# VH-VL binders against Large ribosomal subunit protein uL30 (rpl30): the designs that were tried, part 1

No score or structure here was measured in a lab: all are predicted.

Target 1, 158 residues: Large ribosomal subunit protein uL30 (rpl30), of Saccharolobus islandicus (c3nh88)
Amino acid sequence: MVELLGIIRIRGWAKAPWYINETLEMLRLRYNFNTMMYPKTSQILGMLNKVSPYVTWGEIDPDTLKLLIIKRLETAKGDKVSDSYVKEVLKIENIDTMVKQLYEGKIYLHKLDQYFKLPIRLHPPKGGFKGSVKRPYKNKGEFGYRGDKINELMRRMM
Positions, changes and structure headers below are counted from each chain's first letter, unless a header gives other numbers; Kabat numbers aren't used for antibody chains.
F, E and O stand for the ipSAE by ESMFold2-Fast, ESMFold2 and OpenDDE, each averaged over both directions (binder to target, target to binder). V2 = 0.75 x the mean of E and O + 0.25 x the DockQ between their complexes.
[cut] marks letters that were taken out.
Atom coordinates printed by the task and the answers are left out, and those that the model quotes come from them; centres of patches stay.

## First folded at step 4 (VH-VL)

Design b100 (from b59 with light chain A91Y; framework fv_bermekimab)
Fold by ESMFold2-Fast, scan of step 4:
Structure b100 (fold): chain C 158 residues (1-158), chain A 119 residues (1-119), chain B 107 residues (1-107)
Amino acid sequence: as target 1 above (158 residues)
Amino acid sequence: QVQLVESGGGVVQPGRSLRLSCTASGFTFSSYGVHWVRQAPGKGLEWVAAISYDGSNKYYAESVKGRFTISRDNSKNILFLQMDSLRLEDTAVYYCARDYWEGYYFDYWGQGTLVTFSS
Amino acid sequence: DIQMTQSPSSVSASVGDRVTITCRASQGISSWLAWYQQKPGKAPKLLIYAASSLQSGVPSRFSGSGSGSDFTLTISSLQPEDFATYYCQQYNSFPLTFGGGTKVEHK
């Protein structure tokens, strides 16, 4: 069982040092509201801490991940992801099984470029951000680690 | 249908001010970044200024920094460019353009409004 | 600033010809390049983004390729409506910059 981090870029437009831009691109967070999911590893956490003023992240739950796949993830040709598509390309029963296997570490979303358009692009949050994207989440802002509250934010951006 | 319509261009005197407007329709204006791009007669395209979806971030070309101010009114779906201390080099057709999800490439453009100077 | 050098500045072609336009960035821009078509008296129209992704509604005879610093726009079998000026634009970093344009004109 692996712990999965959902990561959203929440600050575009900012002039960032070259090494921050390089790290954001390695995470596939080139554009504002780009969203990726990665297994929680020391490497990923190190990269996130380096670019924390530009992103927010936390532990994504299975219900939110399923909604992300249904509402925002696109097939390589731009269609919505369906149970039949998942069965055809991943050779597993349905989207629920895909979510299960992502948490089991049997498949990794970031390695499925042949079948899906990555990164996932979200909309600005409904009702806007509640705090400043230029301040840390811990200090009434929006960037950085936010734990399970990432799920609430993602649902407002779908 | 997505539409962007520029207005406010005309013949001006050097050193004067002019305000351009761009009215958006057919999409949720408050969810998109928008830009001003200009084109001098017979010349190529030059990016001028950008404003984020919520107005919190603004960027300018060095040639206009300190003279031009970009702003937006999301309640009225209008983008503005306040042009101060105008120079002959500012002669151009000014286009407003929609930024695809802050990707900084432009999927829709207005028809343009001409800013020129009297002899 | 990232300088975009576009070549040729003009090309003379006939309907049915294959036309190739190139764009070179002064530093690496990954795949963050768009191509636009502009007809006389009209606003530019997006053809291609992310170097090779065709915009919805654009004919399949248009294609883009390249990454890093060298990029190409190809028009297979030129049509009468394709006589226009074409611009590349990098969106890797601010300020956003355009190529100088390539005019595709009648032989």
Scores: ipSAE 0.013, ipTM 0.609, lowest interface PAE 8.3, mean pLDDT 89

Design b101 (from b59 with light chain A91D; framework fv_bermekimab)
Fold by ESMFold2-Fast, scan of step 4:
Structure b101 (fold): chain C 158 residues (1-158), chain A 119 residues (1-119), chain B 107 residues (1-107)
Amino acid sequence: as target 1 above (158 residues)
Amino acid sequence: QVQLVESGGGVVQPGRSLRLSCTASGFTFSSYGVHWVRQAPGKGLEWVAAISYDGSNKYYAESVKGRFTISRDNSKNILFLQMDSLRLEDTAVYYCARDYWEGYYFDYWGQGTLVTFSS
Amino acid sequence: DIQMTQSPSSVSASVGDRVTITCRASQGISSWLAWYQQKPGKAPKLLIYAASSLQSGVPSRFSGSGSGSDFTLTISSLQPEDFATYYCQQDNSFPLTFGGGTKVEHK
């Protein structure tokens, strides 16, 4: 099984230093509320720690990932993702199978640009952010690592 | 579907003020950054101002800084451009446009509203 | 400010021709460039974003290429509806800036 990190950019139009912007672009988090998913590796964690004041991340669960695919992920042409579309382009049974294969490391979302419009763009969270986006999550803010609480935030932004 | 409609343009005298409006429909206005882009008669496009989804970030072209103010009302789906101390060089069709899902590109534009001057 | 220099300012072409328009940024903008089409009396229409990504609904005869400071828009086989003015635009940094435009007109 691969652990998957869900990552959301939460500071958008604020001017960032060039070295931060380079890393954000590599992560495909160029615009506010851009959302990406990557396997949890030391490389990805290093990049996230470098850009932590601009993003929040944590381990995404299968239920949240499925909702993200159904509600927010778009096909390359801008349509909703359906079981039939997944079967046609990925040659796998349905969205549930896609989620399973993402956790098995058999496919990687960030390599499927041919079929899906990436990065995903979320809405502002329902009810707004609970803390300051200029403070770390661990200190009553919003940015940085938040563990499994990423799933709650993502659902408020769908 | 997605529609942006500008209004408030017209004939004005130099030094006076105008407020342009752009009414959005067919999408969740409060989720998008929106921009003003102008085009002088027979000339090219010039970006004027931008406002983030919640109004917390604003950017202006140097030519309009201190004279123009961008604002938005998310409850009414309206974008505004308050234009003070108008100059002859501000003569243009003013378009509102929404930014794209991954950057500051414009996938939808309004029809434009003309700002011109009389003696 | 990033200056966008577009060339040529106009090009004469016939239906079926391959048309190439270039855009140069005064500094590196990676791949952060869009191309627009504008017809007289109408608002611009987005064709290409992020240098080479075709906007949904845009015919495949349009393509974009380039990175850094030099970019190209290509129309592989010009159609009657393609006679228009084309603009490039960078979104690497604020202020956002457009090229001066290229008018594609009948031979």
Scores: ipSAE 0.606, ipTM 0.878, lowest interface PAE 2.1, mean pLDDT 92

Design b102 (from b59 with heavy chain Y104F; framework fv_bermekimab)
Fold by ESMFold2-Fast, scan of step 4:
Structure b102 (fold): chain C 158 residues (1-158), chain A 119 residues (1-119), chain B 107 residues (1-107)
Amino acid sequence: as target 1 above (158 residues)
Amino acid sequence: QVQLVESGGGVVQPGRSLRLSCTASGFTFSSYGVHWVRQAPGKGLEWVAAISYDGSNKYYAESVKGRFTISRDNSKNILFLQMDSLRLEDTAVYYCARDYWEGFYFDYWGQGTLVTFSS
Amino acid sequence: DIQMTQSPSSVSASVGDRVTITCRASQGISSWLAWYQQKPGKAPKLLIYAASSLQSGVPSRFSGSGSGSDFTLTISSLQPEDFATYYCQQANSFPLTFGGGTKVEHK
């Protein structure tokens, strides 16, 4: 099983150095509240550590990923994703099978931009951020690695 | 329904001050950056100023630096533009506009408020 | 400052025509460009962002292309409601700047 990282951009307006902007663009996180999924690899972790003041990330669970697909992921035309759409374009049974195959490494969300609008756009979190987006999560802030608490934040932004 | 409504425009004399307001509704104002964009009669669009969602970052066009001050009150969902030392070249319709995901694009605009000068 | 040059300043067209508007940046702006439509007495409306992404609710006859310093807005089959002034805007860096506008008017 592949571990999947959910990543959300949480700081937009600060003028970032060129190398930060380049890395954020490569991760498809140009705009605030853009979210993407990537396999947990040393390459992705290296990129995230480079841009950590602008993003928060952690291990997304299958239930949260399914909700993200149902509530926020859009087809290329801007429609909600349905079981029938997934069956038609990916040739697999339904959204549950799509989630299963993402965790099996058989498909990668970031390579499906012909069928879905990427990056995924999230709403600002319900109730706002609890800490400062200018401080690390580990020090009463919001940016950087937050482990499984990424799932709670994503659900507040759906 | 997202709505932005500008007010405070009017007739002013050169060298005086004027404060514009933009009242936001239909979205979480405190989560969005907002901009002021102006348009002189019969002319094109000119970006004036911007403020981040929390008010910590502010940017200005060179033509207004030192004269205009952008601010916001997130508790009341209001954006302000304090305009000091006004010049004839500041004659324009002033629009407030919502930033699209900190992309510095403008997805929603107000109706505009006219600032002009008396003889 | 990044200067944005639009061409043409005006174009006369008929319903059904393909209309092409060009925007050139004085320096590279990657894909950080938007296109707006403005009708007389109205606020502008966002049509396209990130050079080629169609804004929700905008008809598919509008499309954008380009990267770096040269960009194009295309209206594949002009409709009566499309007679308006169009502006490009660079979103690469502050200060943000607009092109001078292109007026699409009746032939």
Scores: ipSAE 0.007, ipTM 0.548, lowest interface PAE 9.3, mean pLDDT 89

Design b103 (from b59 with heavy chain Y104W; framework fv_bermekimab)
Fold by ESMFold2-Fast, scan of step 4:
Structure b103 (fold): chain C 158 residues (1-158), chain A 119 residues (1-119), chain B 107 residues (1-107)
Amino acid sequence: as target 1 above (158 residues)
Amino acid sequence: QVQLVESGGGVVQPGRSLRLSCTASGFTFSSYGVHWVRQAPGKGLEWVAAISYDGSNKYYAESVKGRFTISRDNSKNILFLQMDSLRLEDTAVYYCARDYWEGWYFDYWGQGTLVTFSS
Amino acid sequence: DIQMTQSPSSVSASVGDRVTITCRASQGISSWLAWYQQKPGKAPKLLIYAASSLQSGVPSRFSGSGSGSDFTLTISSLQPEDFATYYCQQANSFPLTFGGGTKVEHK
């Protein structure tokens, strides 16, 4: 069992330093609203702290992950992800089983490039951002760690 | 423990070239980005150039772009600044500085090497 | 380019005084700001990074605050060794830029 972090890039137009750009590219967050998911490890947290002014992150829950797969994730060919597709390419019964296995650490989304188009692209949030993307979440802004509130934001961007 | 030592500064004529070196010791040089920062006599600090830990990314101030080249030799723990087409405006003490892991801050600096002009 | 405007350019102070130096960025730079101390004939010394983090070995009388575009360096009780020139530096984007400096002089 692993905790999964959902990460969204929320600032894309400013010229970023080389090590910031390098880290964002390693996380597959090159463009605004690119979204990726990684297991919560000290390595990932270290990378996120380096790029925190450009991203927001928190612990994604299974319901939000399922919606993300159904509404936003695309097959490698750009089609909607279905239970039959998951069964064919991953040999997993359905999307519910895929979500379960992601939390069990049996599969990792970031290693499934052969079958899915990554990174996932989200829409701008419905109603816009509530605070400034140039300020930390803890200080009336949007960037950085936001805990379980990542799920609320992701749902507004689907 | 951590030490950066610049060399190669001196008196030059306009239009000539100079190569500055910075020798690092007391840390794993290949794991750090490094910078050149200069200071004209009696004036403030001006960032000049930067190179990533592996040498794959290089950045320059607009005033030196096309004339200066930053490079590094990780096997010898040496940073270089090749300065071509030197101008009077390049007169300054040149510092080598280590990039701090928390994001483009300069935690260790060398003693500086002076580049000036005569004749 | 991001311009860093430092104020004041100089301040006359006595030992024991509280000294405040401000730095304003022409664009938002989040918390990517450092403060340096430089004494005549010497290389600069890092005091504060990430706007408010005190570098190891730096006395606690130094503190930094701010985010976005407005930043402050405070010396709570000036000591004899603190008479120096102080610089802010933005670490948000290339080219990296410094403030013009603030000279803290004996009154």
Scores: ipSAE 0.006, ipTM 0.494, lowest interface PAE 14.4, mean pLDDT 87

Design b104 (from b59 with heavy chain D54E; framework fv_bermekimab)
Fold by ESMFold2-Fast, scan of step 4:
Structure b104 (fold): chain C 158 residues (1-158), chain A 119 residues (1-119), chain B 107 residues (1-107)
Amino acid sequence: as target 1 above (158 residues)
Amino acid sequence: QVQLVESGGGVVQPGRSLRLSCTASGFTFSSYGVHWVRQAPGKGLEWVAAISYEGSNKYYAESVKGRFTISRDNSKNILFLQMDSLRLEDTAVYYCARDYWEGYYFDYWGQGTLVTFSS
Amino acid sequence: DIQMTQSPSSVSASVGDRVTITCRASQGISSWLAWYQQKPGKAPKLLIYAASSLQSGVPSRFSGSGSGSDFTLTISSLQPEDFATYYCQQANSFPLTFGGGTKVEHK
């Protein structure tokens, strides 16, 4: 089973060196509240450490991923993702099977550009952020690694 | 208790310059992006300019690019709009507004300051 | 630039009426839309952000819906203090743009 990281950009108006902006663009996190999902690898973690003050990330669970697909992910034409669409374009039974295959490493969301609009765009969190987006999550802020608490935040932004 | 208070509006002549100020209180000014939005008499809202919380990123409406300059002084909690080469079409009430969670929404607005033309 | 088309430009209504205002973006803006209320001589007030999120302190009779390019503001039961001009605003990208406004007037 592959561990999947959900990553959300939480600081838009960033004063950053060119290489930080380049890394954010490589992760497809150009605009505030853009979200992407990647396998947890040393390469991805290295990139996230470089852009830590601009993003928050953690391990996404299957229930949250399913909600993200149903509520926020759009088809290439801008329509809601349905079981029938997944069956037509990915040749798999339904959204539940898609989630399963993402965790099995059989498909990767970031390689499905021809079928889905990426990055996914989230809403500002319901009730606002609980801490400062200018402080690390570990120090009563919002940016950086937050473990499984990424799932709670994502649900508030759907 | 969040307050934004604009000042510096008045009667000007075309081609002249004017500097508007917006003084913020009741929140950590240095943590928020801020915007200028204007409204011509009897007309709708028009976004003018924006500046990020630290001052490094600035955006302008096409109609004011090259003529207006947005800036801020975080030590004094003041937002500025330097308006050069003023035109009759710049006649409006100018509001400063606080950015909501970097979402580019405006959760608090000042009372506005009127810029109008004579002679 | 993203053009915001707001309809109708004005609507005549009575207290207790259900009022619906629509806003159309010239391109997809996901849910990056806000609704504002403005009374004569006053600054606008934020009602709804992210298309459907009710701002703190705003009465529950106000609701927003939509995504992509078509959005709606609904006032379920119009109150005397709701006679005002309403504006939509796209927050997707710079330059930020507003709809032309809808004036809610007495019948």
Scores: ipSAE 0.006, ipTM 0.513, lowest interface PAE 12.7, mean pLDDT 88

Design b105 (from b59 with heavy chain S56T K58T; framework fv_bermekimab)
Fold by ESMFold2-Fast, scan of step 4:
Structure b105 (fold): chain C 158 residues (1-158), chain A 119 residues (1-119), chain B 107 residues (1-107)
Amino acid sequence: as target 1 above (158 residues)
Amino acid sequence: QVQLVESGGGVVQPGRSLRLSCTASGFTFSSYGVHWVRQAPGKGLEWVAAISYDGTNTYYAESVKGRFTISRDNSKNILFLQMDSLRLEDTAVYYCARDYWEGYYFDYWGQGTLVTFSS
Amino acid sequence: DIQMTQSPSSVSASVGDRVTITCRASQGISSWLAWYQQKPGKAPKLLIYAASSLQSGVPSRFSGSGSGSDFTLTISSLQPEDFATYYCQQANSFPLTFGGGTKVEHK
């Protein structure tokens, strides 16, 4: 079962080379604090490595995914996501079922833009970033791969 | 209730300086980038300057680069535009505007403050 | 700099008319375009962002379309409060640039 990646753009307003801007647009991460979910495939990882100075990513867990859907995801009309809306448009029981199916790779958020406003937009993290957004996570900074610590960061940005 | 209120405009003489302020209320100012947009009497809109939510990135139109400085004080919810070496072509109503989530769109605008010249 | 060309510069219309305003970018800007309405003596108001997304509180008679370099704002049935000047704005890259404006005036 392929894992689900949560990705957040953490560098906005900076001038980036054309090829980086093009890749960020393809990932739907045009603006700072845009967040998207993608299956952890070689193609997605290749794109993320290309734009790593502008994004942070890691494996999202079901609890964080549920909070993201409840607190930040919007319907195409701009309303909060409800159990009734999920049942109407996805033909599944409720938000918990949606979370389970997203986490297991049975449905993909990036293919549901007809029903939800994408990308999801987060707030700056509560308490601010702990390190420099201009430095890699592995070197006491914020950008790039951060494993399961993506869940902690996302919760601070909701 | 989101509000942006500009102040500091007035009548100046060419070559002098003026500082505009924009006071924000009704939202978490430190979470938003903000812009200055001007409009000369009877003319269209011209983007002037922008500053990121944390103040680390600033951008300027070529016409004002080197003369204008944008800054912000997140503890007081105030945006500033320091205008040095003012020219007749800087005559305009100056608006501050809130950036729509780093989208570079302007979802809320102030009422504007007029900068004009005496002779 | 990305140059934004609006046409027409003015249009004479009557209440109930369908009004179409166009905006052309000098280079591709994807869907990163906004439309604003400005009434005399007032600040502009955001109508549409990301080329086609209607801002909250804006009447459904306003719609936007286009991508790349050609964009259109449509008012399906003009109302008395819609007589105003309209501006497009590219949000693709700095410096941000506006079109020259289109004044929608009484016929």
Scores: ipSAE 0.007, ipTM 0.577, lowest interface PAE 10.2, mean pLDDT 89

Design b106 (from b59 with heavy chain D99E; framework fv_bermekimab)
Fold by ESMFold2-Fast, scan of step 4:
Structure b106 (fold): chain C 158 residues (1-158), chain A 119 residues (1-119), chain B 107 residues (1-107)
Amino acid sequence: as target 1 above (158 residues)
Amino acid sequence: QVQLVESGGGVVQPGRSLRLSCTASGFTFSSYGVHWVRQAPGKGLEWVAAISYDGSNKYYAESVKGRFTISRDNSKNILFLQMDSLRLEDTAVYYCAREYWEGYYFDYWGQGTLVTFSS
Amino acid sequence: DIQMTQSPSSVSASVGDRVTITCRASQGISSWLAWYQQKPGKAPKLLIYAASSLQSGVPSRFSGSGSGSDFTLTISSLQPEDFATYYCQQANSFPLTFGGGTKVEHK
């Protein structure tokens, strides 16, 4: 099983030096509330630490990933993702099977541009952010690594 | 070398309009939020307006809200401030300033352009 | 709006003196505070950001301290090029606001 990182851009101003902005673009986090997921690898972690003041991330769980796919992910045509669509384009039974295969490393969301609109765009969090997006999560803020608490934040932004 | 150059200031009559421009060079303009800050002759600094890197978010000081419009053209590296219904109280040197990446701080400023009024 | 009260409005000092300038926010702003130097006829220059972080290229005689509502800029040993007006600025929330300025002038 592959650990998947859910990553959300939480600062809308892209005022970083060129190499930080290039890294945000490579992660497909150009605009505020853009969200992506990637396998947890040293490469991805290195990129995230480089851009940590602009993003928050943590390990996404299967229930949250399924909700993200159902509520926020869009087909290439802009429709909601359904079991029928997943069966048609990915040739797998349903969304539950899609989630399973993402965790198995059989498919990667970031390589499915032909079928889905990426990056996923979330709504501002219901109730607002609890802390400042200009401070680290560890220090009463919102940016950086937040472990499994990424799931709670994602659900508030769906 | 990072440069911001303001233009469009001058002598104007009360109630008229004026458009200021700020041309950016030496950095990726489309990656930075940019602001207008003014300073009346012999007075302190007053923040006027801000625009996000993509133009989707704009903020204004209450004193100018409804009269001034901030905009940007990322293809030409230009920031604009459209100033309508100008008042004598708007007399100032207007600076454009680039946001620092660690917060709403201004790491680079233009030289300023003076907006003043004829009697 | 967050009001920034800066004091003193002016200070007379000699080269070699320690100069301190204070800035008070009407609300808590954590460490979201910057200090700028402005010389006559010139645009301001960023000296300190995040209350205590020295901007690249700024001499080490400049330092900032404070958090919450009370902040201080210190020049440990004033040099001839330091005679200027200094401004604090809160970066916590919009609208962004500046202090009224402190003019450091020759004794």
Scores: ipSAE 0.005, ipTM 0.508, lowest interface PAE 13.9, mean pLDDT 88

Design b107 (from b59 with heavy chain F106M Y108V; framework fv_bermekimab)
Fold by ESMFold2-Fast, scan of step 4:
Structure b107 (fold): chain C 158 residues (1-158), chain A 119 residues (1-119), chain B 107 residues (1-107)
Amino acid sequence: as target 1 above (158 residues)
Amino acid sequence: QVQLVESGGGVVQPGRSLRLSCTASGFTFSSYGVHWVRQAPGKGLEWVAAISYDGSNKYYAESVKGRFTISRDNSKNILFLQMDSLRLEDTAVYYCARDYWEGYYMDVWGQGTLVTFSS
Amino acid sequence: DIQMTQSPSSVSASVGDRVTITCRASQGISSWLAWYQQKPGKAPKLLIYAASSLQSGVPSRFSGSGSGSDFTLTISSLQPEDFATYYCQQANSFPLTFGGGTKVEHK
């Protein structure tokens, strides 16, 4: 079973140094509110620490991932993702099976560009951010690692 | 329908002030950054100012820094450009434009409002 | 500030022609470039974003290419409605800057 990190870019419109922009582009987080998921690896954590002032991340849970797929993920054609579509392109039964296989490391969302539009784009959070996006989450702000609280934020941005 | 409409342009005297407005309809204004872009008669496009979706970030072209102030009222779906210490060089059609996906591109534009000077 | 230089400033063309417009940035801007079309008396229209992505509703005869500092807009077969002025815009960093424009006019 792999741990999956949900990552959201939360600071756009700010001048970022060129080396930060390169890393954000590699993570597919060029635009504010772009969202991606990656397996929790030392490589991904290293990249996130380098760009932490521009992103927030934490461990996404299966319920939140399912909602993200249903509400925000789009097919390559721009349609909503359905059980039928998942069966046709991934050759698996339904969205629930897709979520299970993502956690099992049998498929990786970031490698499914031919079937889905990536990155996923979220809306600004309902009710706004509770702290400053220019401060770390652990110091009354919003950026950086926030553990399981990423799930609450993602749901407010769907 | 998605629409932006500018207003407030007119004939002014050098050194005076003018406030432009841009009213948004047909989309969730509070979710988008917005830009002001101007075009002098017979000339090209010049980016003037931008404001993030929540108003926390504001940027200006060097030619207008200290004279122009961008602001927004998300409860009324309205964007403002307060133009102080106006100069003859500020003569232009002023467009407001919606930011495209925080990419600093402009996908929806108003029809423009003309700012010019009395003889 | 990043300066955007367009060439040519104008081009004379006929319907059915292939038209190529270039844009050069004074610094590297990756793929963060847009192309706009503007007709007389009208606001600009977004054609291409992220150097090569065609905006929804824009005809497939328009295409963009390039990365870094050199970019190209191509109209594969010019139509009567394509006579207009075209602008590139860098989206890499503030302040945002436009190219000087290229007028596509009748031969």
Scores: ipSAE 0.008, ipTM 0.587, lowest interface PAE 8.3, mean pLDDT 89

Design b108 (from b59 with heavy chain Y105W Y108P; framework fv_bermekimab)
Fold by ESMFold2-Fast, scan of step 4:
Order: C-alpha cells, then structure tokens, then sequence
Structure b108 (fold): chain C 158 residues (1-158), chain A 119 residues (1-119), chain B 107 residues (1-107)
C-alpha cells in the first residue's frame, strides 16, 4: 500500500521568494484551493516543508479520495468522472478500482493529465476556516501538516 | 461595517492620466486581495486588475496592460489604480471590490467612481 | 481568455414567476462561477459563489446549479425587488471574465 498525501493550497495570494513560488508551481498549486495528491516520499515532504505556510496536507483516506473523484475531479473536457469514463480511458473496471490502484501505486493521479483536469480546485470550506490560515495547524492555525484531519477539511471543501 | 469607497474619478482628456483610490474600512485590509472592475455606460461588467493582500502579485486585463498600474498601501487601507494614456474606451464607472475567500469573486463592492472624457 | 456567454440578454417576467438564466463558458471552469445582481445606479451584489453556494443575506429563492461549462441561476418566485440585471463571472483563471448580463424586466 502506498501512503497518499492530499495537499490543499490555503493562501492563494503568495508573497514568497521565487524559489517557493517555483515549488508551488511544481506541485501544481498555483491558485488558492488547488488540491493535488502525491505518494508520500521524502522528496514530496521536503517540497511541502519549504512551502508549508501556503499549504496544508495529510494522509488522504480511500473514502475521501473516492468522494474527491466523484464530486470534484473532472475529465479533460470538463465532465464529471463516471465508471464508464474510467473504464474507457484507464481500461479498468470502475472508480473503486481506480482508487484501489492509486493506493497500490499502480497508477498516479499526477500522471493522468491527458484524461483528467489537474489540479483539482476545491470550494472554500463550509463554515469557513476555524483557525487563521496565517498560523501553523500545530498552533491553532490551518497551514502545514495535519495528519488524518486533512480528510475532514477536504470533505468540507467539496 | 465592511465598506469600500472609491474616489478620484472625473472628466479627463484623452492621453492624460488619472489616479483612482479606494478606501477600506471595517475589516483587516492587509488580509485580502482586491480588484478593480469597470462598467461602461449602459454596458456590462469588465474585470480590470487585481492585487494580492501583500502587493506581491498583480494581474491585469489585456486591454489595460502597460497603461494601468494597481498598487496598495496597507498602512492606510487604500487601494490605487494609476491610469496612464487614457482612451475613450476607458470611459466607465470604476468599482473596487474585495476578493471573497480568495475565490476570485467579490464581496463587498464600492459605490463606484465615474471616469469620463471631454472633447 | 475564457468567454462567458449569458442567455437570454433580457427576460420579461411577472411577480411570482420562475426565472432561469443560463451562462456558458468557452472552456471548462469546474464550479468556479459566481452570480451577481445589479440594480440601476448601484454596485453589483454577490448572490451565488462556487456555482451553487448562497451568499449570506441572500433570499433562498435564489439558487445556482451547474459545473464544467453550463450554469444556471434560478429565481423560484420572482419578487418586486428582483427586477435587475444579473451577471455570471468565471473565477477559474486570469483574466477574470463576466457574462454579458441578463436584464429581468416587468412583463
């Protein structure tokens, strides 16, 4: 099983050194509420730590990933993702199989640009952010690593 | 009360310059991106320019690039639009508007300030 | 640039009518669309953001739907204060662009 990180940009207007802006661009987090998913590697964690004041991340679970695909992910043409579309373009049975293969490391969402519109952009969270987006999650804020609480936040932003 | 108030509009001659101001009150101005949107008499809305909360990122509509400059003074809660090389096509009511949730949609809007031309 | 096509340009309606206004983007914009109401001589007012989220203080008779390229604003039972011009606006990418507007007029 691969550990997958869900990452959301939570500060859209970034005053940052150019190298930080380049890192956000490489992660495909150019605009606020852009969300991407990557396998948990030391390289990805290193990039996230460099841009931590602008993003929040944690381990996404399969149920949240499935909801993200159903509610927010779009085909390259802007349509909702369906079981039939997944079967047509990925040659796999359905969305549940797609989720399974993402966790098995058999496919990577960030490499499927020809079939899906990436990055995914979420809505502002229902009820707003509970803490300041300018403070770290560890200190009553919103940015940085938040573990499994990323799933709760993503669901509020779908 | 969360409020934006524009000023600086008036009657100008083509080719001249004009600076619009937008004064913010009732919220932490330095935490929000802000936009300029214009509307020609009897016409629809046209987005003009945007500036991030700290002034580090600026965006412009193609029709005004190179002629208009957006800036802000967070210590005074003021947004500016410096309009150079004005053309008849720039005739409009100019609104400032706050970026709502950094979603690039707008709430609140100011009352607007009219920029028009003498012959 | 993303072009926003709004239809109809005007609609004649009576108090109590259901009014629907449509907006079409030239490219997919997901749910990154807002709807505004503008009365003569006044600044626009945000009604709906993120395609379907009702702004605080806006009456529940207003609703938004759609995603991708096709969007609809619905007024379930038109009230006297709803005669106004309505605009959609895409928030997906810069430059930001508005639809041409729909004027809701007395029948």
Amino acid sequence: as target 1 above (158 residues)
Amino acid sequence: QVQLVESGGGVVQPGRSLRLSCTASGFTFSSYGVHWVRQAPGKGLEWVAAISYDGSNKYYAESVKGRFTISRDNSKNILFLQMDSLRLEDTAVYYCARDYWEGYWFDPWGQGTLVTFSS
Amino acid sequence: DIQMTQSPSSVSASVGDRVTITCRASQGISSWLAWYQQKPGKAPKLLIYAASSLQSGVPSRFSGSGSGSDFTLTISSLQPEDFATYYCQQANSFPLTFGGGTKVEHK
Scores: ipSAE 0.007, ipTM 0.601, lowest interface PAE 8.9, mean pLDDT 89

